# VH-VL binders against FYVE, RhoGEF and PH domain-containing protein 5 (Fgd5): the designs that were tried, part 28

Target 1, 194 residues: FYVE, RhoGEF and PH domain-containing protein 5 (Fgd5), of Mus musculus (Mouse) (q80uz0r647to840)
Amino acid sequence: RALVIAQELLSSEKAYVQMLQHLSLDFHGAVLRALENVEQEGREPLAQEELRQGLRELPAICDLHQGILESLEQRLGDCGEGQPQVADIFLAREQEFEHHAAHILQFDRYLGLLAESCLLSPRLATTVREFEQSSQGGGQSMKHRMLRVVQRLFQYQVLLTDYLNNLCPDSAEYDNTQSALTLISKVTDRANES
Below, E stands for the ipSAE of ESMFold2; O stands for the ipSAE of OpenDDE; V2 stands for 0.75 times the mean of E and O plus 0.25 times the DockQ between their complexes.

## First folded at step 16 (VH-VL)

Design g2w (framework fv_ofatumumab; at its last look DockQ between E and O 0.03; V2 from the best seeds 0.00; counts 0 for: pae E 13.0 > 2, placed apart)
Fold by ESMFold2, look of step 16:
Structure g2w (fold): chain C 194 residues (1-194), chain A 125 residues (1-125), chain B 107 residues (1-107)
Amino acid sequence: as target 1 above (194 residues)
Amino acid sequence: EVQLVESGGGLVQPGRSLRLSCAASGFTFSDYGMHWVRQAPGKGLEWVSWINSDSGNTYYADSVKGRFTISRDNAKKSLYLQMNSLRAEDTALYYCARDSPYYDSSGYHWGMDVWGQGTTVTVSS
Amino acid sequence: EIVLTQSPATLSLSPGERATLSCRASQSVSSNLAWYQQKPGQAPRLLIYGASTRATGIPARFSGSGSGTDFTLTISSLEPEDFAVYYCQQYNNWPYTFGQGTRLEIK
C-alpha cells in the first residue's frame, strides 16, 4: 500500500534528521574545540585546517533533509485521503542533491584524517571516544554515523521503488516517482564510484 | 557586556621589554582562541599572534617570531603578550581580539568578532 | 605566508553610490576570507565571514563574493557611516594575514 510506504518515509526521515543534527552541531563543534585545545607546537597547520573544514557540508545536508521532513509532515499530517503525493518533494530539491554528490568521498577522507590525528593527539582521541560512548541506538561508531549520511539516499531508492510499485501507472504521482528515482539514482551512482 | 580591555602599553627604549595584558569579561574565556593584532600610526592592520583556548598551540607573524611570546591565564580570564628586544617598527596600537567560530550552510568559519580598544606601545630612543 | 592585495587603495564616492572593493590572495584561500570595517579611532568591526556571509547585525547593503584568490566586497548604496577603511583577512593558513586596506572616502 502506497500510503504505508509514504508514512515509513516520513518516520525514517524524522530519525535521520535527528541524527544529522547531532553530527552537524554537537560532534563537529566538539572536534573543533578539541583541535583548538590539544594541538601541539610543530604540527602542520594545513592538516589541522583540513580536519576543521572536513564536515563543512553537513549543514547543507541537514538543511536539505529538514526541508524534506517538513514537506512530508505537511503532506502526510492527519492522513485520510488515501492518495499520497510526495515525489515532488524530492524533485524540488534536485540541485541540492546533485551538490552533495561531489562531497560524498570527503567523509571517507575525513574519517581517515580523524583516525590519524587521534593517534597523535590524546585529547582529540578522548573527545571522539567520549562522543561514541554517549551515542544511543544503532549509531555506535563514527564511521557508521558518517556512512549513514549517504546511505539514506540508497534507502530512498528502496522506499521509492516500493512506493512506485503500489501506484497507478497512469497517475501523475507514478510519473513523478519515476523522475525522483532517476534523480536519486544519479546521485547514488556517483557515491558508488567512490 | 562582552568586553576585552588591553593594558600595559607605554613608552620604552629600543631593546627593552614590555608586557601587554588583555582582560576578558562577559563570555567563557576558556572556550576561545585569542589574537593580538597591531596597527602602526597611520597604517593598516597587522596580525601578530594567536593562542588556542588552553595554551596548547601558538602562532606568530614572522616579524615578531622569537621576540614576542603570547600566553594566557584562563583562571584570571587574561591574555598576555611578552614583547622582548623591541624595535622602532613595533610602535603601534595593540589590540586583543577573540577568535570566534561561525557556522552556516556551507560549514564552519572564523572571525574576530570582539576587539578591545587597544593599548599604545611607543618604541623610541 | 599568504599576501592579500586590496584595490583600489582609495575609493572616492558619494552617498547613494555603489562601492566595489577587491581583494586578491597570493594563493588560494578557498572561501576562508573575512572583511572588516574600521572607522577612525575605533576598533575594527567584522562584516563578512566565509567570503559571503554577513556577520550578525551587519546591514543587508553589505555583500561579499568570490573564492580562491579573487574576492569582492560590495556596498550597494552607500550611507554616510560607511566611509571608512576596509580590510580583507584570510584564515585559511597560519599565519593569518590582512590586506593593506582600501580607504573609502566621501567625494
Scores: ipSAE 0.007, ipTM 0.464, lowest interface PAE 13.0, mean pLDDT 81
Fold by OpenDDE, look of step 16:
Structure g2w (fold): chain C 194 residues (1-194), chain A 125 residues (1-125), chain B 107 residues (1-107)
Amino acid sequence: as target 1 above (194 residues)
Amino acid sequence: EVQLVESGGGLVQPGRSLRLSCAASGFTFSDYGMHWVRQAPGKGLEWVSWINSDSGNTYYADSVKGRFTISRDNAKKSLYLQMNSLRAEDTALYYCARDSPYYDSSGYHWGMDVWGQGTTVTVSS
Amino acid sequence: EIVLTQSPATLSLSPGERATLSCRASQSVSSNLAWYQQKPGQAPRLLIYGASTRATGIPARFSGSGSGTDFTLTISSLEPEDFAVYYCQQYNNWPYTFGQGTRLEIK
C-alpha cells in the first residue's frame, strides 16, 4: 500500500507542477513585463518594485517542485514492485522550502500590492484578467491559485502521513518519512501563524 | 478629455465588406482592452467583439465569428473592426467602448466606462 | 452563451417613485454583472459594476444587488433624467452578453 500512496503522491505532484508552471512562466512573466512597461512610463516605481519582489518566490517554488517531481518519477520508475524511497526527496530540499515560507508570509502583502497596482495600471489588470480567464486555470481566481501553493504543503502532510502508516516502523524509510513530515510541518506552522 | 470616435460606417450591399475605425484620445490607449458593441435600429445592445490591450487575444460573438475581425494599432491609438460577408442583420449603430478594470472586495471587475458616439452600418440590397 | 433576461420589458413610473429592475442569468455569473443606462440618441453609460458598485459619478439613488443568477437595479427615487433604457451585462464568461433591456418610461 505504501507504493500506492507514493504513486498518488507522484500523480498529484504532476498536476501541481503543471499549475505551478503556469503561474511561474505565464502569470509571473506577464506581470513582470507589465511592470516593466509601467516603470518605463514613470508610474509608481517603488510600489511596482515591491510587488516584483513579492512575486519572486514563484519561480523558485516552481523549480523546487519540478525537482521533486523528477525525483519521484525516477524513484518510482526504478523500484518496480519494491518499497519506494521517496522521503529523502523532501529532506534533500529542506532549504528550498524556505521559498514556501516566504510565499506564505508575504501572501497577503503581495496580493494587496497586486490589487492596488491593478487599480493604477489597467495594463496590469488586463494581464491578471487574462490569466484568470485562461483555460488552464479552470476559471479560478489568481488568489485561489496562489493559495493552492500553500495548500500543497498540507497535502504533503496528509499523503506522507498515510505513507508512513503503511511503512515498516523498523525501516529507514519510516524514520526519513517522519523527518520529512517534521520539515513540512515547520513550513505549514508558519502559514497558520500568519 | 477621454474620447472615442468611431468612423467608417456606411451603406453596403449584402456580402460586401466594411472596415470600422475607432480613434482614442485623452488616455493611454495601450493600457485598455477594447470592445465593439452594436445596436440595431430600435433594438437592444449586442456585444460584438473584444481585444486585449497587448496580447492580441480576441473574442467574438457567435453572430459575427468568422466574419468580423477586431484589431488595434496602439501607436495610432486606433481600434478597428473588419467586417466581411455582411448581412442585413448586421445593420446597426456600432460603438467602440473602453474596457475599464475595477477592484473591490469581490475581486476584479470590468465595465465599459467610455463609449464613442457610434457609426452607422446599413446593409441593404 | 449566458442569456440575460430582464424584466419587466417596460416599466411606467412617475418621478419620485421607486424603480426596481430585474436581470436573470441562465447560469451563474457570480458578481460579474454590470448595469448600463441609455438615453435616446446617446451612447450607453456605465452605472454599476460588480453587481453592486456604482461607477464614478453615478448618483446614490442607483443601487445594484444580487449574485449568481438574480440581480436587481434599484432607483430609490426617480428623477426626470432617469427615464431611459437600462441594460444588464455579464462579463463572467465569453462571449459577453447583454440583457434585452428594460425601458423605464414616465407614467
Scores: ipSAE 0.340, ipTM 0.761, lowest interface PAE 1.7, mean pLDDT 91
ESMFold2 (binder alone), look of step 16: mean pLDDT 93; pTM 0.949

Design g3w (from g1w with heavy chain F27Y S30T S53T S55T T58P; framework fv_ramucirumab; at its last look DockQ between E and O 0.03; V2 from the best seeds 0.00; counts 0 for: pae E 14.5 > 2, placed apart)
Fold by ESMFold2, look of step 16:
Structure g3w (fold): chain C 194 residues (1-194), chain A 125 residues (1-125), chain B 107 residues (1-107)
Amino acid sequence: as target 1 above (194 residues)
Amino acid sequence: EVQLVQSGGGLVKPGGSLRLSCAASGYTFTDYGMNWVRQAPGKGLEWVSWINTDTGNPYYADSVKGRFTISRDNAKNSLYLQMNSLRAEDTAVYYCARDSPYYDSSGYHWGMDVWGQGTMVTVSS
Amino acid sequence: DIQMTQSPSSVSASIGDRVTITCRASQSISSNLGWYQQKPGKAPKLLIYAASSLQSGVPSRFSGSGSGTYFTLTISSLQAEDFAVYFCQQYNNWPYTFGGGTKVDIK
């Protein structure tokens, strides 16, 4: 049933937003504080400044998914027993999904800069190691955590395909869901090209 | 092999100027901060100046502030010390030294692990 | 500036002797201390960083200890190549400062 799949979309979006907040607010904030301390000592390598800029897409990605979550909560809380309408939530935010594409394109460069910077900054290396060992991060490497950011888009493809298959083909929601799948596929194609 | 090769020393009268050079090879110069350290004849070591991997925020010993300028040309893998308004007490062997980071359980540490061969600067009338 | 007071200023020793050099800081520098060796006409050489960590390629007969304001460098069995001047150096605060040096001479 379409409603059941829409509820799965909502619950998984809650979990994803929590992961994004941990990555964007907690880890990125800790990295920036570590770099600030090195900067105040006057020992900042050039790679560390470029590292500071390499997570710039994460706040916008977090804001995008906060908005998606809020809209899903409103639609599914208000809907009750009615037919869900969720595809337009994604279509209204089409431009914001370009932050995911930008993140994908910078991904390998950021990981390279992080590795180089950890060789030159033991405080930064400690920050990364502590984040990787945190219970919220599940013990996964920084590479795996950054890949989770894109992983949600593939989950959307699965969930929205299942949702589409449970809609009336002549409905507006069916057409909108096809358009949302096209939007998501455009962004995921960037992952396959890199 | 990691190496720092110095040049630019000599004899100069008080009030004169010299520029010391330090050429780096065998490592990625842009990954490390750099120091100048001097040693007057028969005396101990005195730190003079430091510059980060970028060209911003250098530090100087009080004895040389306003007279000496540390700089680097990362395209040429070279470190410089411009010394102006030289005084007799600036007479020393000047060393360039790489500033290397280390990490252990007590935190972030530094060591000058590579040194140039030294350049003599003599200031006398 | 942090003053580094090094003692003794000179020591005479024989090959095989144990030599201990001390360094006192005018305020706590935690473990932010290095030890350097300098031979006549040569640049200094880093022996120890972080008060007690041995630099790569330095023989294990060298050891460092201490934290806060009191530090020691020990040569457990002096060798012919160890006759030199030794300096402590703090990197806790700008400016970096060195001790006055300790000359280790042949008896």
Scores: ipSAE 0.000, ipTM 0.456, lowest interface PAE 14.5, mean pLDDT 82
Fold by OpenDDE, look of step 16:
Structure g3w (fold): chain C 194 residues (1-194), chain A 125 residues (1-125), chain B 107 residues (1-107)
Amino acid sequence: as target 1 above (194 residues)
Amino acid sequence: EVQLVQSGGGLVKPGGSLRLSCAASGYTFTDYGMNWVRQAPGKGLEWVSWINTDTGNPYYADSVKGRFTISRDNAKNSLYLQMNSLRAEDTAVYYCARDSPYYDSSGYHWGMDVWGQGTMVTVSS
Amino acid sequence: DIQMTQSPSSVSASIGDRVTITCRASQSISSNLGWYQQKPGKAPKLLIYAASSLQSGVPSRFSGSGSGTYFTLTISSLQAEDFAVYFCQQYNNWPYTFGGGTKVDIK
């Protein structure tokens, strides 16, 4: 049962990372290019810089989850039908989850800035449009895609809790999973406060 | 003044080719997507193609896919429509039109706010 | 593709009349609809975007309403210059699609 849940964690992580890659590589890059052009025109440089800073967390978050995915693939590939060990994957990356915290705290702010910037820059608006209409995004709005980044942490809480409930309480993995849940909860608590 | 000035078109035999041009002025060309829209004589409007003038990414109606190519020259502030393998049903007045973005509390919206004067394309044997 | 069904195809009206044109989408397009006016021998002119937002320079007698799959364009008091063909257009999905048009004629 624990293995089945771990496999679900892996499968959902794959899908999530694909979304993040599109968000981080395609959208982020395109928006930055558009903002550079707007800056050259001397329009609202401070707001644009703030937007750039807000969006900077996306590549870092993408890297975090790419690492998680790689580790999950390795661990689950090696364990066969045995007890998987996945909790330490999260614990080893505690510092990297600060990017999620930053993302959550800045969420409304950079979305507002993006909207305002799109109002002032037809080029940026067009860029956002193309991204939102892309087949890779399933037609989801930019806002929804950004929100999915936050929602993934809550998914971790659910999955890891279920995973925990299917572990031997006397196992090291049990203790590590509890620690991982605590780590994630510290980040999600910020989301709830926002 | 913001304006679009079209050129090209004319009479061509079925299977022939034509190239339409649309020159933009009065605004930053690369800030706005561009459309081609056509209208057969006495008929309604039909969207043909759209291009991101910055990236060059094109979109086409199924009726023209594989035959028409939308392109731009940013240095010339010009939009083009290369029409190959022309058919009788392609006979229409063709318009270039700027796709302008709008943003309000309801989100992003779009409208073709600037149009060229149109150019007639007649495909006949 | 999203099909746009416009009705009526034609309407005869007098100056001062209230004219209503309807556009139905084959699927929900939220508020992603525009209205255009076209006079003979001229290019279309944008009247309404976002289903209900009036384009700059357009008289206030023009109004748009609706969301989802049902939309209306209303001319509250028809003027002489309003005799034309009107088109709805969705921009929710590629490809863009237009309604069949409504001709507003003099009664």
Scores: ipSAE 0.393, ipTM 0.768, lowest interface PAE 1.4, mean pLDDT 91
ESMFold2 (binder alone), look of step 16: mean pLDDT 90; pTM 0.927

Design rl1 (from rf5 with heavy chain Y103L; framework fv_rovalpituzumab; at its last look DockQ between E and O 0.83; V2 from the best seeds 0.69)
Fold by OpenDDE, look of step 16:
Structure rl1 (fold): chain C 194 residues (1-194), chain A 125 residues (1-125), chain B 107 residues (1-107)
Amino acid sequence: as target 1 above (194 residues)
Amino acid sequence: QVQLVQSGAEVKKPGASVKVSCKASGYTFTDYGMNWVRQAPGQGLEWMGWINTDTGNPYYADDFKGRVTMTTDTSTSTAYMELRSLRSDDTAVYYCARDSPYLDSSGYHWGMDVWGQGTLVTVSS
Amino acid sequence: EIVMTQSPATLSVSPGERATLSCKASQSVSSNVVWYQQKPGQAPRLLIYGASTRATGIPARFSGSGSGTEFTLTISSLQSEDFAVYYCQQYNNWPYTFGQGTKLEIK
């Protein structure tokens, strides 16, 4: 049933957004503060700036998925037992998925920079450690957490494919879902090339 | 010289509270987390908790939750550990210890590289 | 919490001989283990971090090995100043946990 799959999409989106909020609001802010202190010491300002730029994608990605979540909640709350309409939620946000593309392309670079910066700044290392050990993080490394951001797109591919297979081929939602899958695939293809 | 200097020995009655201080010098206090570790006479080491000296956010071991409070004063580069509802089995030497990151070929690591001299807390009726 | 178990409780070794101390974790802690030395009336001293890396100023006769759940501290040739209590500790997860210690005494 297409509705059941849509509900799975919603439930997984909730969990994902919670994780993203922790990364984009708490971790991101803490790291930026720590980096400011390193900059004051005059050490490798260019590398730090590159790191900051890489991390800037996190808030944007969080905003994207917050919007997706809100839309999913609205659509599934209103449809009752009828056919949900969820594909257009992704299509309407095509431009915003470029933040994911940027995240994927810069992934290795900013992680490397983060590691280097941690070496130079015990404060930054301490900050990263705290977040890695936090209950909200489940004890996962920052690398793994950042990878989860990429992995969510692949989850979309799986979920939307299942959703598609349970739609009427003559329906508008079917066509829109195909378009949504194409959109996501364009982004994930970049991940596979990296 | 990097060092941690703790407050002097304490004698307390059961049910009382004790607050131990740990003053840091020779490094930037807020760059490193601070651990508190205790050792009962003739016994091993027991981790009590960790505090982020920059944010003041503490993390306590479960055995001490509700009875321990860790705080910092950044203006004096001093960490504090308060233990409440003291019992006889709380008699121990209490240590503050700096939590330091290390990088080697295998990745990032951590160790308590600087220790205070210890504070003996005796709980007796 | 992760339980660290050291063995033996007491190890008697003669000066100049090799000492081998064991530390076992209740679950995998990767290489996230440190070793400390503690002499009577003193605070612990960091010896090894990352299971196998000597801290600054630690003599070459001290070495650490292991990964996952099994770890070893080795002193290749015991000096008189090496007789002390040794603790392993994991920093893989909070709470940090220590082994119960191994007392290295002179035979």
Scores: ipSAE 0.728, ipTM 0.894, lowest interface PAE 0.6, mean pLDDT 92
Fold by ESMFold2, look of step 16:
Structure rl1 (fold): chain C 194 residues (1-194), chain A 125 residues (1-125), chain B 107 residues (1-107)
Amino acid sequence: as target 1 above (194 residues)
Amino acid sequence: QVQLVQSGAEVKKPGASVKVSCKASGYTFTDYGMNWVRQAPGQGLEWMGWINTDTGNPYYADDFKGRVTMTTDTSTSTAYMELRSLRSDDTAVYYCARDSPYLDSSGYHWGMDVWGQGTLVTVSS
Amino acid sequence: EIVMTQSPATLSVSPGERATLSCKASQSVSSNVVWYQQKPGQAPRLLIYGASTRATGIPARFSGSGSGTEFTLTISSLQSEDFAVYYCQQYNNWPYTFGQGTKLEIK
């Protein structure tokens, strides 16, 4: 049942966007404010600029998924009768998925830069602690939270494969879903290369 | 010379409020979070909350929510803890303690490395 | 909330001997345990963080071990200044919680 799987895609996308908003808007903003204060105290600006640039992908990933969510809500919230069409939502955003690829390729570098900067800046370490322990925090490390950014791509592979298996093989949606799976697989293959 | 210096002992009646001050010196006040911890006579240590000294964002233990307010004044490097609606079982020594990070091969760790001298608050009718 | 339970409540030991203090968490805190020493009329003093790492300036006779739910502070060759109350505390997550303390007293 293709419609049920499409609705599971929508509901899980809502949860993912909420997580991304906390990570990319709240945490990223707090880190930027902490880095600004460090620079005013005459601390090393090169390392801070590298960290700032390394974290830039999170807002872009959030924007991508906010767009996907809005499109899914429109397509499935209109009570469209048993004929979902969602694969083109992903295909329309092929270039934006490159932000995921950039995040995957530099993931360990982002974590290293953050940890090194926290060692040199107690203020940044305090900022990270507050985020880890606040309303989305259960003591989970920042490494675990940032890894969840990539986990969604593997969930898409599972959901879209199940969706594909419940479509008529000669339909346009079947062909589009195959293309969407190819797109997602291309991005996830970069995780295996690092 | 890193230190936290707290205000003096206080005697209060039930129902009153107390505000304890904690002045930091010898380090950059806004770089570290501040904990408040109390210790009743003959009893263990009890965490009351944490405040981001840079932003002023407080976080309270559930047992104290609604009765405690934590604030800071960055211009004087001073943290404050106010406890309202005092009861006799609030009689305790109240400490401020700096929350400090440590990094080792297993990751980040946290410890209260600098403590104030403590402020005895006695609540009696 | 994570409950920290210390044992024994009181430990009587002679100078030069070895003391072993236990701390148990109600759920896993991985290695996120701190040990404090508190002498009468004084604030607590940080001894060990990360369950096993000595803070700067702490003598080598203090050592910590454990992970998960069971933790131990060991003091080898006790000195006269080591007789105090010792607290464990978890920092795995807020709220921070402390054990009830172990009083180490001279025999």
Scores: ipSAE 0.571, ipTM 0.857, lowest interface PAE 1.2, mean pLDDT 86
ESMFold2 (binder alone), look of step 16: mean pLDDT 95; pTM 0.959

Design rl2 (from rf5 with heavy chain Y103R; framework fv_rovalpituzumab; at its last look DockQ between E and O 0.81; V2 from the best seeds 0.70)
Fold by ESMFold2, look of step 16:
Structure rl2 (fold): chain C 194 residues (1-194), chain A 125 residues (1-125), chain B 107 residues (1-107)
Amino acid sequence: as target 1 above (194 residues)
Amino acid sequence: QVQLVQSGAEVKKPGASVKVSCKASGYTFTDYGMNWVRQAPGQGLEWMGWINTDTGNPYYADDFKGRVTMTTDTSTSTAYMELRSLRSDDTAVYYCARDSPYRDSSGYHWGMDVWGQGTLVTVSS
Amino acid sequence: EIVMTQSPATLSVSPGERATLSCKASQSVSSNVVWYQQKPGQAPRLLIYGASTRATGIPARFSGSGSGTEFTLTISSLQSEDFAVYYCQQYNNWPYTFGQGTKLEIK
């Protein structure tokens, strides 16, 4: 049962990484290009710089989850029929989850900056529109896509709790999973206090 | 004055190609996407596609993929639509229309606020 | 592809009266509907965006309502220049799609 839940964690992580790669590699590059053109025309440079700085959290989040995915693939590929060992994958990356905390804390602010910049820049609005319409996911708004970025940590809490409930309480993996849940909760708690 | 001015009417034989131009003035051409829309005589409007005028990336409606090419020339602020392998049912007025953003209390919206005058393309033997 | 269906195909109304035009989407488009007016021999003119917001310069007698799949354009106190063909169009998703049009003609 624990293995089935761990495989669900892997499959959902694959889907999440694909979404992050599209967002952090394709969209981020397109927005930076559009912002360069607006800046050359001398329009509102301060809001644009704040938006540019906030967008840099997306590549870092993508890198974190790419690493998690690769480790999950290795551990579950090796596991066969035995009890999985995946909790330390999260524990090893405690400091890297800081990028999630930063994104959660600034989520509404980044959405506001993007919307404000689109009001002032038809080119940026057109860039966002093209991404929304041409992307996998059938025209989801940028609001919905960025919300999915932060929701993954809450999904981890659900999956790891279910995983924990299907482990032997005396096992090292049980203790590690409790520690991983504590780690994830620290990040989400920091966000909820904003 | 913001306007789109299209090339003149064309008469073509079946199997030929037509290239319609759309010259923008009074606004920054590369800030807005461009739609192409056609209307057969006495019929409704049909969306053909959209092009990013800054990057040149086109997106075509399925019915036109393989027969249409949309391009831009940013140095002249001109969009182009070429339709190949013409048939008699391609007889229509072809419009370019700017894709413009709007905002209200419910969010962001899009509309075609500036249209070219239309280009009649007649396909007959 | 989202199908937009307009009704009626033709609406005969006397000047000074109210016209009500309907537009139905095959799936939810939220409020992502625009209305155009097209007079004979002219390009379409943007009237309403966001289902209910008048474009600049559009008289107050034009109003729009609806969300999801059902949308309405209402023209109160109809003027002689209002007799034209009206199209709804969704911009929720590419491909953009138009209704087939409602011809508003003098009774």
Scores: ipSAE 0.566, ipTM 0.853, lowest interface PAE 1.2, mean pLDDT 86
Fold by OpenDDE, look of step 16:
Structure rl2 (fold): chain C 194 residues (1-194), chain A 125 residues (1-125), chain B 107 residues (1-107)
Amino acid sequence: as target 1 above (194 residues)
Amino acid sequence: QVQLVQSGAEVKKPGASVKVSCKASGYTFTDYGMNWVRQAPGQGLEWMGWINTDTGNPYYADDFKGRVTMTTDTSTSTAYMELRSLRSDDTAVYYCARDSPYRDSSGYHWGMDVWGQGTLVTVSS
Amino acid sequence: EIVMTQSPATLSVSPGERATLSCKASQSVSSNVVWYQQKPGQAPRLLIYGASTRATGIPARFSGSGSGTEFTLTISSLQSEDFAVYYCQQYNNWPYTFGQGTKLEIK
């Protein structure tokens, strides 16, 4: 049963990373280009820079989850029918989860800035529109897509809890999973406070 | 003055292709997406597609996929629409129309606020 | 695609009277509806965006209302220049789709 849950973790991570890649590589790049044009026009340079900094977390978050995905694939590929080891994948990346914390804390701010910037820049509005209407995005708004980044942490809590409940309490993986849950909870607690 | 000026009327045979141009002036061409809309004689409006004038990425309506190509020339601020394999029912006035964002108290909105004068394409044997 | 249905097909109204045009969406489009006016031999003109906001230069006698699937364009007191064909269009999702139009004619 623990293996089945780990496989669910892997499959959901694949889908999530695909979404993040589109968000980080395509949308992020396009928005930055549009913002450069706004700056050239002398409009709200400080606000644009703040927005740029807010969005900078997306590539870092994408890199984090790309690493998690690769590790999960490796661990589950090697495991076969045996006991999987996945908890340490999260523990090894504790510092990287600070990007999620930053994302959560500045979420409302940079979304507000994005909206304001779209008002001032038809180019940026067009860029956002194209992204939202693209088939890859499923027609979801930018806000919803950004929220999915936060929601993934809560999914980790659910999945890892389920995973924990199917481990031997005397195993090292059990202890590590508890530690991983504590790590994720520290980040999600910030989300709940926002 | 913000305006879109389209190329002149075309007469084509069935199976031929037509390419309509739309030249923008009075605004930054690459700041706004461009729509193409057609209207058969005595009929309503039909959306053909949209193109990002900055990136050149087009999005076509399903009914035109495979037969239509939208392109832009940023150096001349001109959008192009090519329709291939023309049929008699393709006879229509074809419009380019700027896709403009708006903001009100309810949120962001869109509308085609600037239209070309239209290009009549007649397909007849 | 989202289907936009306008009614009636033709509306006959006298000058100075109120005209009410209906537009229905096959699914919810929030407030993402625009209205256009088209006169013979001319390109359409943007009247209303966001279901209820008048575009620049549009007279106050034009008003839009509605959300979800039901939308209405109202002309409070018809002027001679208002007799034309009116189209609603949704921009909630690609592809953009138009209603079939309502012809407003003199009674």
Scores: ipSAE 0.758, ipTM 0.912, lowest interface PAE 0.5, mean pLDDT 93
ESMFold2 (binder alone), look of step 16: mean pLDDT 94; pTM 0.958

